# VHH binders against p49116: the designs that were tried, part 39

Target 1, 238 residues: p49116
Amino acid sequence: EGPLLSDTHVTFKLTMPSPMPEYLNVHYICESASRLLFLSMHWARSIPAFQALGQDCNTSLVRACWNELFTLGLAQCAQVMSLSTILAAIVNHLQNSIQEDKLSGDRIKQVMEHIWKLQEFCNSMAKLDIDGYEYAYLKAIVLFSPDHPGLTSTSQIEKFQEKAQMELQDYVQKTYSEDTYRLARILVRLPALRLMSSNITEELFFTGLIGNVSIDSIIPYILKMETAEYNGQITGAS

## First folded at step 1 (VHH)

Design zB7 (framework vhh_ozoralizumab_d1)
Fold by ESMFold2-Fast, scan of step 1:
Structure zB7 (fold): chain B 238 residues (1-238), chain A 120 residues (1-120)
Amino acid sequence: as target 1 above (238 residues)
Amino acid sequence: EVQLVESGGGLVQPGGSLRLSCAASGFTFSDYYMYWVRQAPGKGLEWVSEISSSGSTIKYPDSVKGRFTISRDNAKNTLYLQMNSLRPEDTAVYYCAKSTWQELFRGDYRGQGTLVTVSS
């Protein structure tokens, strides 16, 4: 019944808070990240196949995969966000914390390893020169993952994932016919997303915006937002 | 809970000096990095100094380096900024801020600010 994604789903435009401060602060980082998260969830909810699964399944899917979608969004929007500058600022603050023994060495190590995994992922995607169509289908593949615990309608989710995989294959083979192994190089990047801790992502990018409220708790509200509400600025918790 | 109270701002002529103070309460002051940040009219926030919990590590941007000196008195729970050779472009509201990075970004705390105006 037509393609899984339309051309409207390829367009993924992040509008950054302006101006960027000379020295980064938690509020700027959290506002930037929240805009990307909102854009990512708005993108997912606009897919007819996603809507067809129903609200409860939609909430469960996004709760399971939001970190994978967010990380793909960080890679896709890395230049617009000046992500390397943001991560460098976070690393600098963490190194200062090490010098003053403010955090346990184990906790700092976990956070630093997460940042390095994130940088490696974004660098690999940049080197592959992933285009907008490829990002759209990679996001669809992670969104329609039937293998997360607690999901219902797993057979239908699997069918949508297979459709996403087939349409990505068709696109890559037609557009990058000269590179026979491109699809394989792209797909082997996806398992790394499952190794990224959603708790550490939340603490790095969202603590200043959501306060003591988890992303798990706000997902149902974001998914119910109208386009006008999404485009309006929503302030974070105090 | 956390309270930061800035003071010492005022009107000063170019080339003049001011000393800002920040009185901290509601947390263990000696455990945290402290910062001075400023906001000029119609501009974003700009970091002007940072100091480690012990005072051993201090950093400044090039715009204030050699003119501003950050210090702290952990016994008095007070942060200071000595500002010398003030310029019109130093005109801003100055804020005292506590780092949250050691708590994995639980948010920044800053006071109400103190206004510094450098003009005739």
Scores: ipSAE 0.000, ipTM 0.133, lowest interface PAE 10.2, mean pLDDT 82

Design zB8 (framework vhh_ozoralizumab_d1)
Fold by ESMFold2-Fast, scan of step 1:
Structure zB8 (fold): chain B 238 residues (1-238), chain A 120 residues (1-120)
Amino acid sequence: as target 1 above (238 residues)
Amino acid sequence: EVQLVESGGGLVQPGGSLRLSCAASGFTFSDYYMYWVRQAPGKGLEWVSEISSSGSTIKYPDSVKGRFTISRDNAKNTLYLQMNSLRPEDTAVYYCVKWPGRDYLSFDYRGQGTLVTVSS
């Protein structure tokens, strides 16, 4: 059996909506996030091992891990998205709203804490200078998680996760041979992804879509899209 | 388009009760946190209640805790505020608020408000 991922799975190119608005708005944020979400799901769907698990298992896996895949995508595409600028602007606005007594509540605090956790994660990945191969294998490790409730074919999922871990180890040892502890530093970042609330991610990045459809409800439809329609979503072509 | 229509305000004596309603349309009501905020004459906006999309998480400031109860009916796209033991200090225009507003950083999506006057 060949490698879990091919060179085509290392390529992860986000095309941003243009132009970037002078002021942050829900439409721009949601469109940007939607493109990243569709790119992430198209990436997953293109993996032969993922296809081999079958449609029902594929849907269950992506429903369980979309927030983790999306967050890894945010970290990988942070510079292209100007993510730190977007998050800093949101935090500053929320702080001003609290300070001016315009609106306050524990929900705003929860949202700000989520943004701080997201910024910490993205900063840690940037500091480690995670490359495209490392991101691809980290996404595969997250995707092939056998420990989500309600999954079938858990032994096969576990084998694919182990294969992803082995191939990541081989890549890191070959490419970063002088850095004995690099793999360990990378892997200890992954548990933080499960501490981030998918509900808060959805509210922050998909507010415009929530008004029409939830992320959970669109996942089966995205996974069934034709390649041309997928490409239209991630490039903005119609 | 997002529409929020508040109702149920009026003149009430101290110690009285009122129930405010907010009819929501133009968005999937069940997916959003909702707030009640008030503005007394010459004062800024004051948060008086928040409720999660499912209704399972509810919060109040100490000024209204034990007297006000927020609730929602997602099947009817309606938000409620039950106000008991009203005080003259509760006199304000009450607004139903969706966050985020028109842009991600705003609280602009609120209705015209409903006036509550607590006076003898």
Scores: ipSAE 0.000, ipTM 0.152, lowest interface PAE 13.6, mean pLDDT 81

Design zB9 (framework vhh_ozoralizumab_d1)
Fold by ESMFold2-Fast, scan of step 1:
Structure zB9 (fold): chain B 238 residues (1-238), chain A 119 residues (1-119)
Amino acid sequence: as target 1 above (238 residues)
Amino acid sequence: EVQLVESGGGLVQPGGSLRLSCAASGFTFSDYYMYWVRQAPGKGLEWVSEISSSGSTIKYPDSVKGRFTISRDNAKNTLYLQMNSLRPEDTAVYYCARLEWGSKYTDSRGQGTLVTVSS
């Protein structure tokens, strides 16, 4: 059995919608987020171990972890996305909504706390200077999580997760040989991903989806897309 | 408080034209994408047109493309829909709409303006 990930799985290139509007809006944010989601799904589909689980299992797996995968993608692509600018625009809109009494104070507080947790996570990853190989393995550890309710083939998923952990350890020990505690500092960041609500992520980044379409309903469609359709979505060429 | 007030609806013959207006207040109009949506008798809501905050990006569904023109005047906080070559199937209540964050599927709409296309 070969390695879980190859060098091709380290490449993670987000193409942003162009031009960037003078004032950020729900459509630009939604298109940017959709491109990142599609890129993340394509990345997962390219892993032979993921395909080996079969369509039913791999769909359930992604439906369970898409928010964690998406959040890692936000951290990895924060500079390309100008994520801080996007979050500032959302915060400004939410502050105006409080003043207009459109949403309950409790709901807005939950959303603001989510934004704060997201900013903290992205800042911690930036401070650790997480590289492309480390992001690829962290995404694999998150993807092959055997502990989500309703999953089948959990023993196989656990074996793939253990393999991801082993390969990450080998990489970090070889590349950052003088930093004995680097792996521990990286891994302790992962539990924070489980504290972020997928419903709030959906409201913040996917509000521009017309027709009451949920991310949960879109996932099976994205995983079945042909390469040409997929490439059109991530580049906006269609 | 956010308010959207539509006007300009009425009875018109097939092939006729109408111009709808939407007066917006209670928010920074120039910061928001705006929409026209309609509801025909006995049918669900249908998206009719979309315009970006600056007016540079505009979209239409095939059902109205080439016949309807959305525009905005950010200085007057007003959204417009110019409807040409009207057809009986365009009969609907037309709403001015703004999409909101924090609750994915809620939107701010006005009370609507009725457009009836018949002889």
Scores: ipSAE 0.000, ipTM 0.194, lowest interface PAE 11.2, mean pLDDT 82

Design zC (framework vhh_ozoralizumab_d1)
Fold by ESMFold2-Fast, scan of step 1:
Structure zC (fold): chain B 238 residues (1-238), chain A 119 residues (1-119)
Amino acid sequence: as target 1 above (238 residues)
Amino acid sequence: EVQLVESGGGLVQPGGSLRLSCAASGFTFSNYAMYWVRQAPGKGLEWVSEISYSGGSTKYPDSVKGRFTISRDNAKNTLYLQMNSLRPEDTAVYYCARDEWLGYSPDYRGQGTLVTVSS
């Protein structure tokens, strides 16, 4: 009966590994990405509506949308992460891979197109000056997607998504009352998230961490983490 | 073909010194962070030292800090490890390693060089 999200769900603070290395390496990038992924999962777990769906439904839901949540998190935390510097380092590595035949031309093209799409998405969000409340509701819209295969409680998921959309509309109309088309400009950005490959995201940001294990396979473990264990992952203090 | 060739290992008395070298070829050496790792008999791999692509920053675990110094010569595509005040527990095969990156890339590690610290 109350709002879908509270002020506590607007707070989204990424703590980066410290110190930042003189050079960017795969371990630093993977550690940074892992902290963002864990922060995103913990954020989702804290939502009462998400908890109400039950463990099996929650796991299936997050397995289907983790890449969209992660990409929104990258956009929201782009400054804190120095994402432009990370992407520049990856592009430099791809140039070296062309010289050394480490990756096929087709794979290099796919990865470059993904980086371009990611950069365009982050730039569009930055130009719109998306605030913390707007990011929270966009993440909720993505999280409560009823259209993924294998989901139970799809009617309830749809109702939570509609509630997120309505609360976003109310927030934008109240806060940005002079900008009649702001909500439309924000919402038309969302379909781009589904065009970004989760396999390429995994390769770019998680290869050094997971080895032969997929993000899909670790999601159930992250969602079951005790609060102290979760805090250890975010702060690196475990 | 990426190649890392370690040399300079041998038998040394406790308190002695050795300098290891790693000759790198088949890639632009100056664009990669480099590492020394070691494996003692019957134990796992242990990180020994790290150096940035420029040589401007270095890192060491407490077990070797103050005794070991990593350095590089980018003009010669060579990585070095100066080991001072050697202890019996430093006995291991020492490997030169390159930072990994995108996709399914193997950990680029050489064949290793044996360091034995005993009387």
Scores: ipSAE 0.018, ipTM 0.157, lowest interface PAE 6.0, mean pLDDT 83

Design zC1 (framework vhh_ozoralizumab_d1)
Fold by ESMFold2-Fast, scan of step 1:
Structure zC1 (fold): chain B 238 residues (1-238), chain A 120 residues (1-120)
Amino acid sequence: as target 1 above (238 residues)
Amino acid sequence: EVQLVESGGGLVQPGGSLRLSCAASGFTFSNYAMYWVRQAPGKGLEWVSEISYSGGSTKYPDSVKGRFTISRDNAKNTLYLQMNSLRPEDTAVYYCAKGWDEYLFSTDYRGQGTLVTVSS
């Protein structure tokens, strides 16, 4: 009927907690990340096509792609979050962990490789100067991924993904008419999102929120929350 | 999902001994330093012991030094706390903790805890 996304779905405004503290504060990192995660989930929940798939399918889709949505959100909100400063603080903490034998060399290597992949992804998106419309449609493409194991309604999900691809193509061709290969350069960045471990993302950004509870287990509850309640404060994270 | 399951607590007389165990799953146990922390009635959380990822280094506060011994079996994903010469003030719920992101005594994950009661 109408477009997959409305102008309201292009708006993606992250409200940060108090100004970044002078020293590493894992509670600040967790609260900032939680706000972005909740914003991302409530963004998805607001899409009529997503709602039409039903609660069970919605939960399965978000469980499968939350890390990809979150990473796109990190790239989109990198400046407002001062993401480079957060990642530098995490790297400094890892160096201290080496000195104190708190983490094995193999684990430090895994985490460092993840940070480097994340930095490279965010830098590539910044270099491409991805706009708000492009981010909205890239998020829609990863949200409506029919190829995750265990999904039902895969044909309808694929149709919504194709609609997102078509609308992104139309937008890019009209807005960046002189850049013939812009869409290809944007889309080729998406496979990198699936190389990023959700477990490492969870450990880096959600330690204060999750404790012994995984992001996977809280997703159904976040999707049912009222919009006014979706900030990090509601989860009791501290 | 990270899971830590403590066991071995119980009622013991002053001067007695207990051995606590913690079964870890959902992460690569051998990659992380591990901790025992406790919460006594009416008190906050207290750090009890720390062991490096390899088991080559251990740390204790003065309150338990010489009485408690932390150890680990990386092949079995199990953490241990040997508690000797127990005192009434050692009465607490004991928690196994994983802490890659230890900052200001913060811990990444804690188990459900095991109760240790020292009384005559």
Scores: ipSAE 0.025, ipTM 0.506, lowest interface PAE 6.0, mean pLDDT 85

Design zC10 (framework vhh_ozoralizumab_d1)
Fold by ESMFold2-Fast, scan of step 1:
Structure zC10 (fold): chain B 238 residues (1-238), chain A 120 residues (1-120)
Amino acid sequence: as target 1 above (238 residues)
Amino acid sequence: EVQLVESGGGLVQPGGSLRLSCAASGFTFSNYAMYWVRQAPGKGLEWVSEISYSGGSTKYPDSVKGRFTISRDNAKNTLYLQMNSLRPEDTAVYYCAKEWGDLFSYPDSRGQGTLVTVSS
């Protein structure tokens, strides 16, 4: 009967690589994004309810929702990442792609619409001044989504999602008692995450991955990492 | 997910010709520029050709310009490299790669490759 999340799950600290280079490149963007992805996976695997679902379910669940977790992480860490600067650099490169016929107009439009939706999402979260507890519970609601195809233990996943929703409600009612509709304003932001293409996110942030490595293929590895190995990835230390 | 399968490599004499093919799947082929890169034994990756999403524009480094021709068939999701006047220094594993755009291209994103050996 304990809470789904503890105070330790509220702490979400992204350590950026070297200082941002004068001219952004795919390697810097990929390293920054990889650190955020690793942090997000480590966060998820630290939840006792998540571990209780078992290894196969954990892998399937994270494969289904990594893009939503990653996007919430981008919003939460937007200042640390200088996300607006990264997105502006990507837009500039897309404009060059138009000039050099590297991408079709339809594809450029799809990617630009994705960037616009990402910016709108991050801006809405910033304007709502979403706090660390709210981010933790929103990530939990996304993580414990029972409606993805191919999942096992869907009834247990739904139970954990409902518990996350109930605990978020309790937190918001207690902490923001004067704002009766804050929870509703927060929750209506979540469906937008499902409309963002994981393939476009992968192309924008993970193009620097060597050897055609997909996010889907590395998720099981990340979830099995020792804490020391995980720390080596996010800090660049062995 | 993105899959790229190269074929058409083999042993050829100096001055000979080969045509490489790359079968693409898992993405809308006609929306992306494509390129060929190669890796000679004991050396790094070298870019050898680029083609726009429509096939209307091509680019080559001086080392292959006038000898190699990149082309694509968007209806068949296939990329080609016609290699003429082959030289021993063209000996390499050849890979095709998808670009999502411009300066974000990363040459290490590739399939299994196809070996081209130019020897007398």
Scores: ipSAE 0.012, ipTM 0.454, lowest interface PAE 7.7, mean pLDDT 84

Design zC11 (framework vhh_ozoralizumab_d1)
Fold by ESMFold2-Fast, scan of step 1:
Structure zC11 (fold): chain B 238 residues (1-238), chain A 121 residues (1-121)
Amino acid sequence: as target 1 above (238 residues)
Amino acid sequence: EVQLVESGGGLVQPGGSLRLSCAASGFTFSNYAMYWVRQAPGKGLEWVSEISYSGGSTKYPDSVKGRFTISRDNAKNTLYLQMNSLRPEDTAVYYCAADSLWEYLEKGDYRGQGTLVTVSS
């Protein structure tokens, strides 16, 4: 009973590190990406349905979908993040690696294909002019995915995903009543998120993490943090 | 899990030779450039040698050029450093590192525990 998401779940405000360096570097990119990841996990944790699944299920869900949530966050915050500038800096570094013969052709192809997929996804979302409500429901749909291996409570997760789909449909039909095919155009974008490698995302955006800490290893810690700690992480206060 | 295990260090007299090895696992070794980096007592990390993913290109700083030779065996996932004409200033812990996408992550690139090389009489 009651809506899956409230108006508070539509607000998604990324605060970028300041000042921006003269030359983009791995530290700045990692700090920016980490803030987005923390914001995304804090957003997920604020959902009552998510809380109701319990800590073990919450950890398993976020471990399975953090890359999809992060990619949706990159698309939603592309302007604030100056994502095109960050991706251009990554491509420039990769080109230099080609010239120095540092990476094999297969590895370069793999990373470039990932960057192309990310650019294509973000461009398609921008072209569709996805709004804050639509992003919130798309994030909920990927968060409540019952089909990841090893999950318990899959029937409950599926029910929450169906509720997210229903509420998105209601929103789109009421807000974009004259665009009969908008919902279909939005939903067909979601499968692309699963084609993107979480390992490559981690390598591109999170290489600056101290102690070579993996995203998989920090997820349980972040999900157990107090609200003040979350706020500190997303603003860079600690 | 990425693992880099260095071996071959030891005590050697000035003018002597040592060959270091690094056994790599948990990633496709042949796709990455590899480095040797060292840290002398009380000093920061110093780049010692670099080899391209294919082994076709190598780089050395002037401090070791002509004395050290980096090589790799992609079939065995092993990196080598042949050190000749060793000097007391070569005394350091030597680390094997895989190239990342970022040059600023030199410290993040080394994964192994290192192998100690002591050059003294």
Scores: ipSAE 0.015, ipTM 0.353, lowest interface PAE 6.8, mean pLDDT 84

Design zC12 (framework vhh_ozoralizumab_d1)
Fold by ESMFold2-Fast, scan of step 1:
Structure zC12 (fold): chain B 238 residues (1-238), chain A 120 residues (1-120)
Amino acid sequence: as target 1 above (238 residues)
Amino acid sequence: EVQLVESGGGLVQPGGSLRLSCAASGFTFSNYAMYWVRQAPGKGLEWVSEISYSGGSTKYPDSVKGRFTISRDNAKNTLYLQMNSLRPEDTAVYYCATGWYDESLRFDIRGQGTLVTVSS
C-alpha cells in the first residue's frame, strides 16, 4: 500500500544528558546509551507495519535485533554523542582494568576487538556520508529481518524487509543518480552488525544502569510504554 | 544471561563468624574480578572486598581488613566471603558483584543479596 516509512520516521534526534562532564564516567556513558536505545525502540514502535505484526512478533524482532539497531544509532548519532570520546573513555577504563587484574587477557582481547569493529563500522558509515533517509531504511531492513531463530510471521516480516529494500533503492537511485554503486557499498556494511556481540555491547554501554536488569528483559516493557512514559525516559524527567 | 546468587547469611552474635557464597552463571566467571558490597538499613552501598580474576590479589577497606577474607573457586564459578569477628555494624544485605569500569561507581548487582544480622 503506502510507503513503509514516512518523513516522520527519518527524523532521529538524540537529546544528550546535559552538560557533558569534563571527565567521562560510566553513569554518563550508560545514560547516553539508554537514551539512544529508548529513541531507537520508540522509532520502531512508530512504524505502522511494525505495529501490524502484533505485540509478540514485535517483542521477538526487537530482542533479536536491538544490538544492530543500537549500533546503527551509534553511527548515526556519533557526532552528537561525541562517540569517539566515549570510546576513548571506555578504552581507558579497559586499560586501567589490566593494571588491577580486573579482566583476563582473553576478555580484554574480546572487548578490544568489539570496540575496533564498532569504530570500523562507524568510520565506514561516516566515510560513505550516509544520510537520514538511508539510516531510516537501513534500520528498517535490520528490524524486519525474517531470518532470526524462533520468529513467527516470517513471510510478512520478509515482505516488509523487501519493501524497505525497494524504497531504499528508489531513494538512492533518485538522490544519488550519478553513483551507480552507492546502494551496494551501503548494503555490504550491514553483515558487520551481526559480528558484534550484544553481550559485549550490553557490558560496555548499559551495565552502569539499574544493576541486575538485562536489555532482553526490559524490551517488552519499553515497547509497551505510553508516549508520556517514553518522553519521561528520554528527557530524564521520570 | 548473567546471574549472581548470594547465600549464607543469617543471624549471628557479635564475635561470631559466617561464610557467604555467590553462585555465578551466564558468563565466564574466571575472566572477571569479583566484589562483595553491602547495604546497611537506610544507607548506601559500601564496598567490602575485591578479588582479581585469577584470585591472585585481594583488597579490603580498613573497616573489614583482618576480619573478612574474599576467595573464589573458578572451577565451580563460586565467590566466597569469610567473615570473622562480626560486629553489629556489619549488619547489612550483602551482594556479590562484578565489573571492570569504575569500582566506586559501578557494580553489576544481579541478585537479591543475603541478609546478615549481627545481634544478640
Scores: ipSAE 0.455, ipTM 0.795, lowest interface PAE 2.2, mean pLDDT 87
Fold by OpenDDE, second read of step 2:
Structure zC12 (fold): chain B 238 residues (1-238), chain A 120 residues (1-120)
Amino acid sequence: as target 1 above (238 residues)
Amino acid sequence: EVQLVESGGGLVQPGGSLRLSCAASGFTFSNYAMYWVRQAPGKGLEWVSEISYSGGSTKYPDSVKGRFTISRDNAKNTLYLQMNSLRPEDTAVYYCATGWYDESLRFDIRGQGTLVTVSS
């Protein structure tokens, strides 16, 4: 009943750790990524339709799409995060590891390709000049994907996804009436998200903070975290 | 899921020897450098040994150099630590660990550990 998203769901403001170090160390990168992850998941949680699916289904959805949500978040927050600088720093750390024979050639290739894909995706989104509403709807489309294995309530999920798509279509038609094919151009970018490995993303952005704990395992806790607790995590990490 | 399972710990007399093993799963073992670290009671985590992904190079701190030998069998996804001339100060929980960010192992994955007790 009513729209899937409201104007409140368009706001997506990432707060970076402060102060920014002169040299972006792994800890800073991980902290920044964690904040984005939390923000993304709490954004999902703020959607009434998401809540309506129930705790178990919610958890399953986020587990299935967290990497895609995170990546969209990176694209959306690329400027605020100085993503290019972060990625350069990661590459620099990787180079050090290479020199010390910490990684095989195969793994180096995999990681570098992933970084390339990530950068290209973010650049492509920037070129399209995706706005906050469009990002919100794209995230919703990704979130309410019914085609992940093991999901319950797939019919309802599909319904929500369709609703997100329709609202996006209406928005684009209204806002960008002179650009007839904008919707198509935007949606065509989504497949690129699924080409990215969640495992490599986790390794690049979260290894320093998670240790043996996987993103998959902490998702339920993040989703149950109160807003006050989330804010506490932000302040505690500073 | 990434898993590291250490084994081979136990009680040994000073001057004795032990061989630790670590079984790795949930990732491509041969792609990563591996480490042994240890934590003595009341002390922090200490780096004990490092081996490159291929096994071609090894590193040791002065505290164990000449006594400990790290090795790996990539075909078996197993890491080893041969410990000779053990001393009471070597008493600790020993962990198998991996990570590519930092030599200090600040950003590592490690197992549950195996206890090594050196006592007369």
Scores: ipSAE 0.376, ipTM 0.721, lowest interface PAE 1.0, mean pLDDT 90

Design zC2 (framework vhh_ozoralizumab_d1)
Fold by ESMFold2-Fast, scan of step 1:
Structure zC2 (fold): chain B 238 residues (1-238), chain A 120 residues (1-120)
Amino acid sequence: as target 1 above (238 residues)
Amino acid sequence: EVQLVESGGGLVQPGGSLRLSCAASGFTFSNYAMYWVRQAPGKGLEWVSEISYSGGSTKYPDSVKGRFTISRDNAKNTLYLQMNSLRPEDTAVYYCATEYDWGSLPEDYRGQGTLVTVSS
């Protein structure tokens, strides 16, 4: 059995829409987020272990974890995306909504709490200086989660998750040999991803999506995309 | 998933009255402002009325002001539009809508509509 991930799975390059508009708008944010989501799903599809589980299992896994993968991608690509600027624009819009009595204080509080949790997560990852290999294995641990309801092949999924954990440990131990507790500091960040609402993520980043369809409903279609079609979507060529 | 289902449309004579209803599900109805918008034959979407999340504030364009009344029942997740003194130019498909997502327009989250025809 070879390694779960190869060097090709460490490469994670987000191509942003250009030019960045002078004033951020819903369409730019949605297009940027969609590119990250497509990149994340294409990354998952490229893993031989993932392919081996079959289409139905693949769809179920990604539907269950897309928000966790997306959030890890936001943290990894925060600088490329100018994520802090995007979040500031969203906060400004929410403040305007409260001034016009369009949204209740309870709803705004829920959304603001989600933004604060997202900022805290991204700051924690930046402070730990998580590298590309570490991100790849964290995404694999999240992807191969056997504990989601309704999954088939749970024993095989658990095997792949354990393999991801073992390979991450080997990498960290060899690369950061002087930092005995680095792995523990990284792994304790993962539970926070499960507490983030996928509905609020969808509201913040995917508002401009065609027909305002749910991410859950489009996942099967994204997973079926040909490589050429996927590359066209990511680069904006159509 | 945000779902809005309109009902109450039909054929009515000029000067008549009609009450539209909208059943909302998939979101916390009481946390969001609600809208009625319409599309007349051969025209674009036109904003008809707006109600705040609590029901304490309402807005209308001059074209319907004094004739139409928007109201809501947060306990029943239902939006209403009472239309009085109907005119032939009120003939349109009427949509229930909300501004659910950040930066969305009301027409982005609307139902399938209910047809109102004002004719003799």
Scores: ipSAE 0.013, ipTM 0.464, lowest interface PAE 7.9, mean pLDDT 85

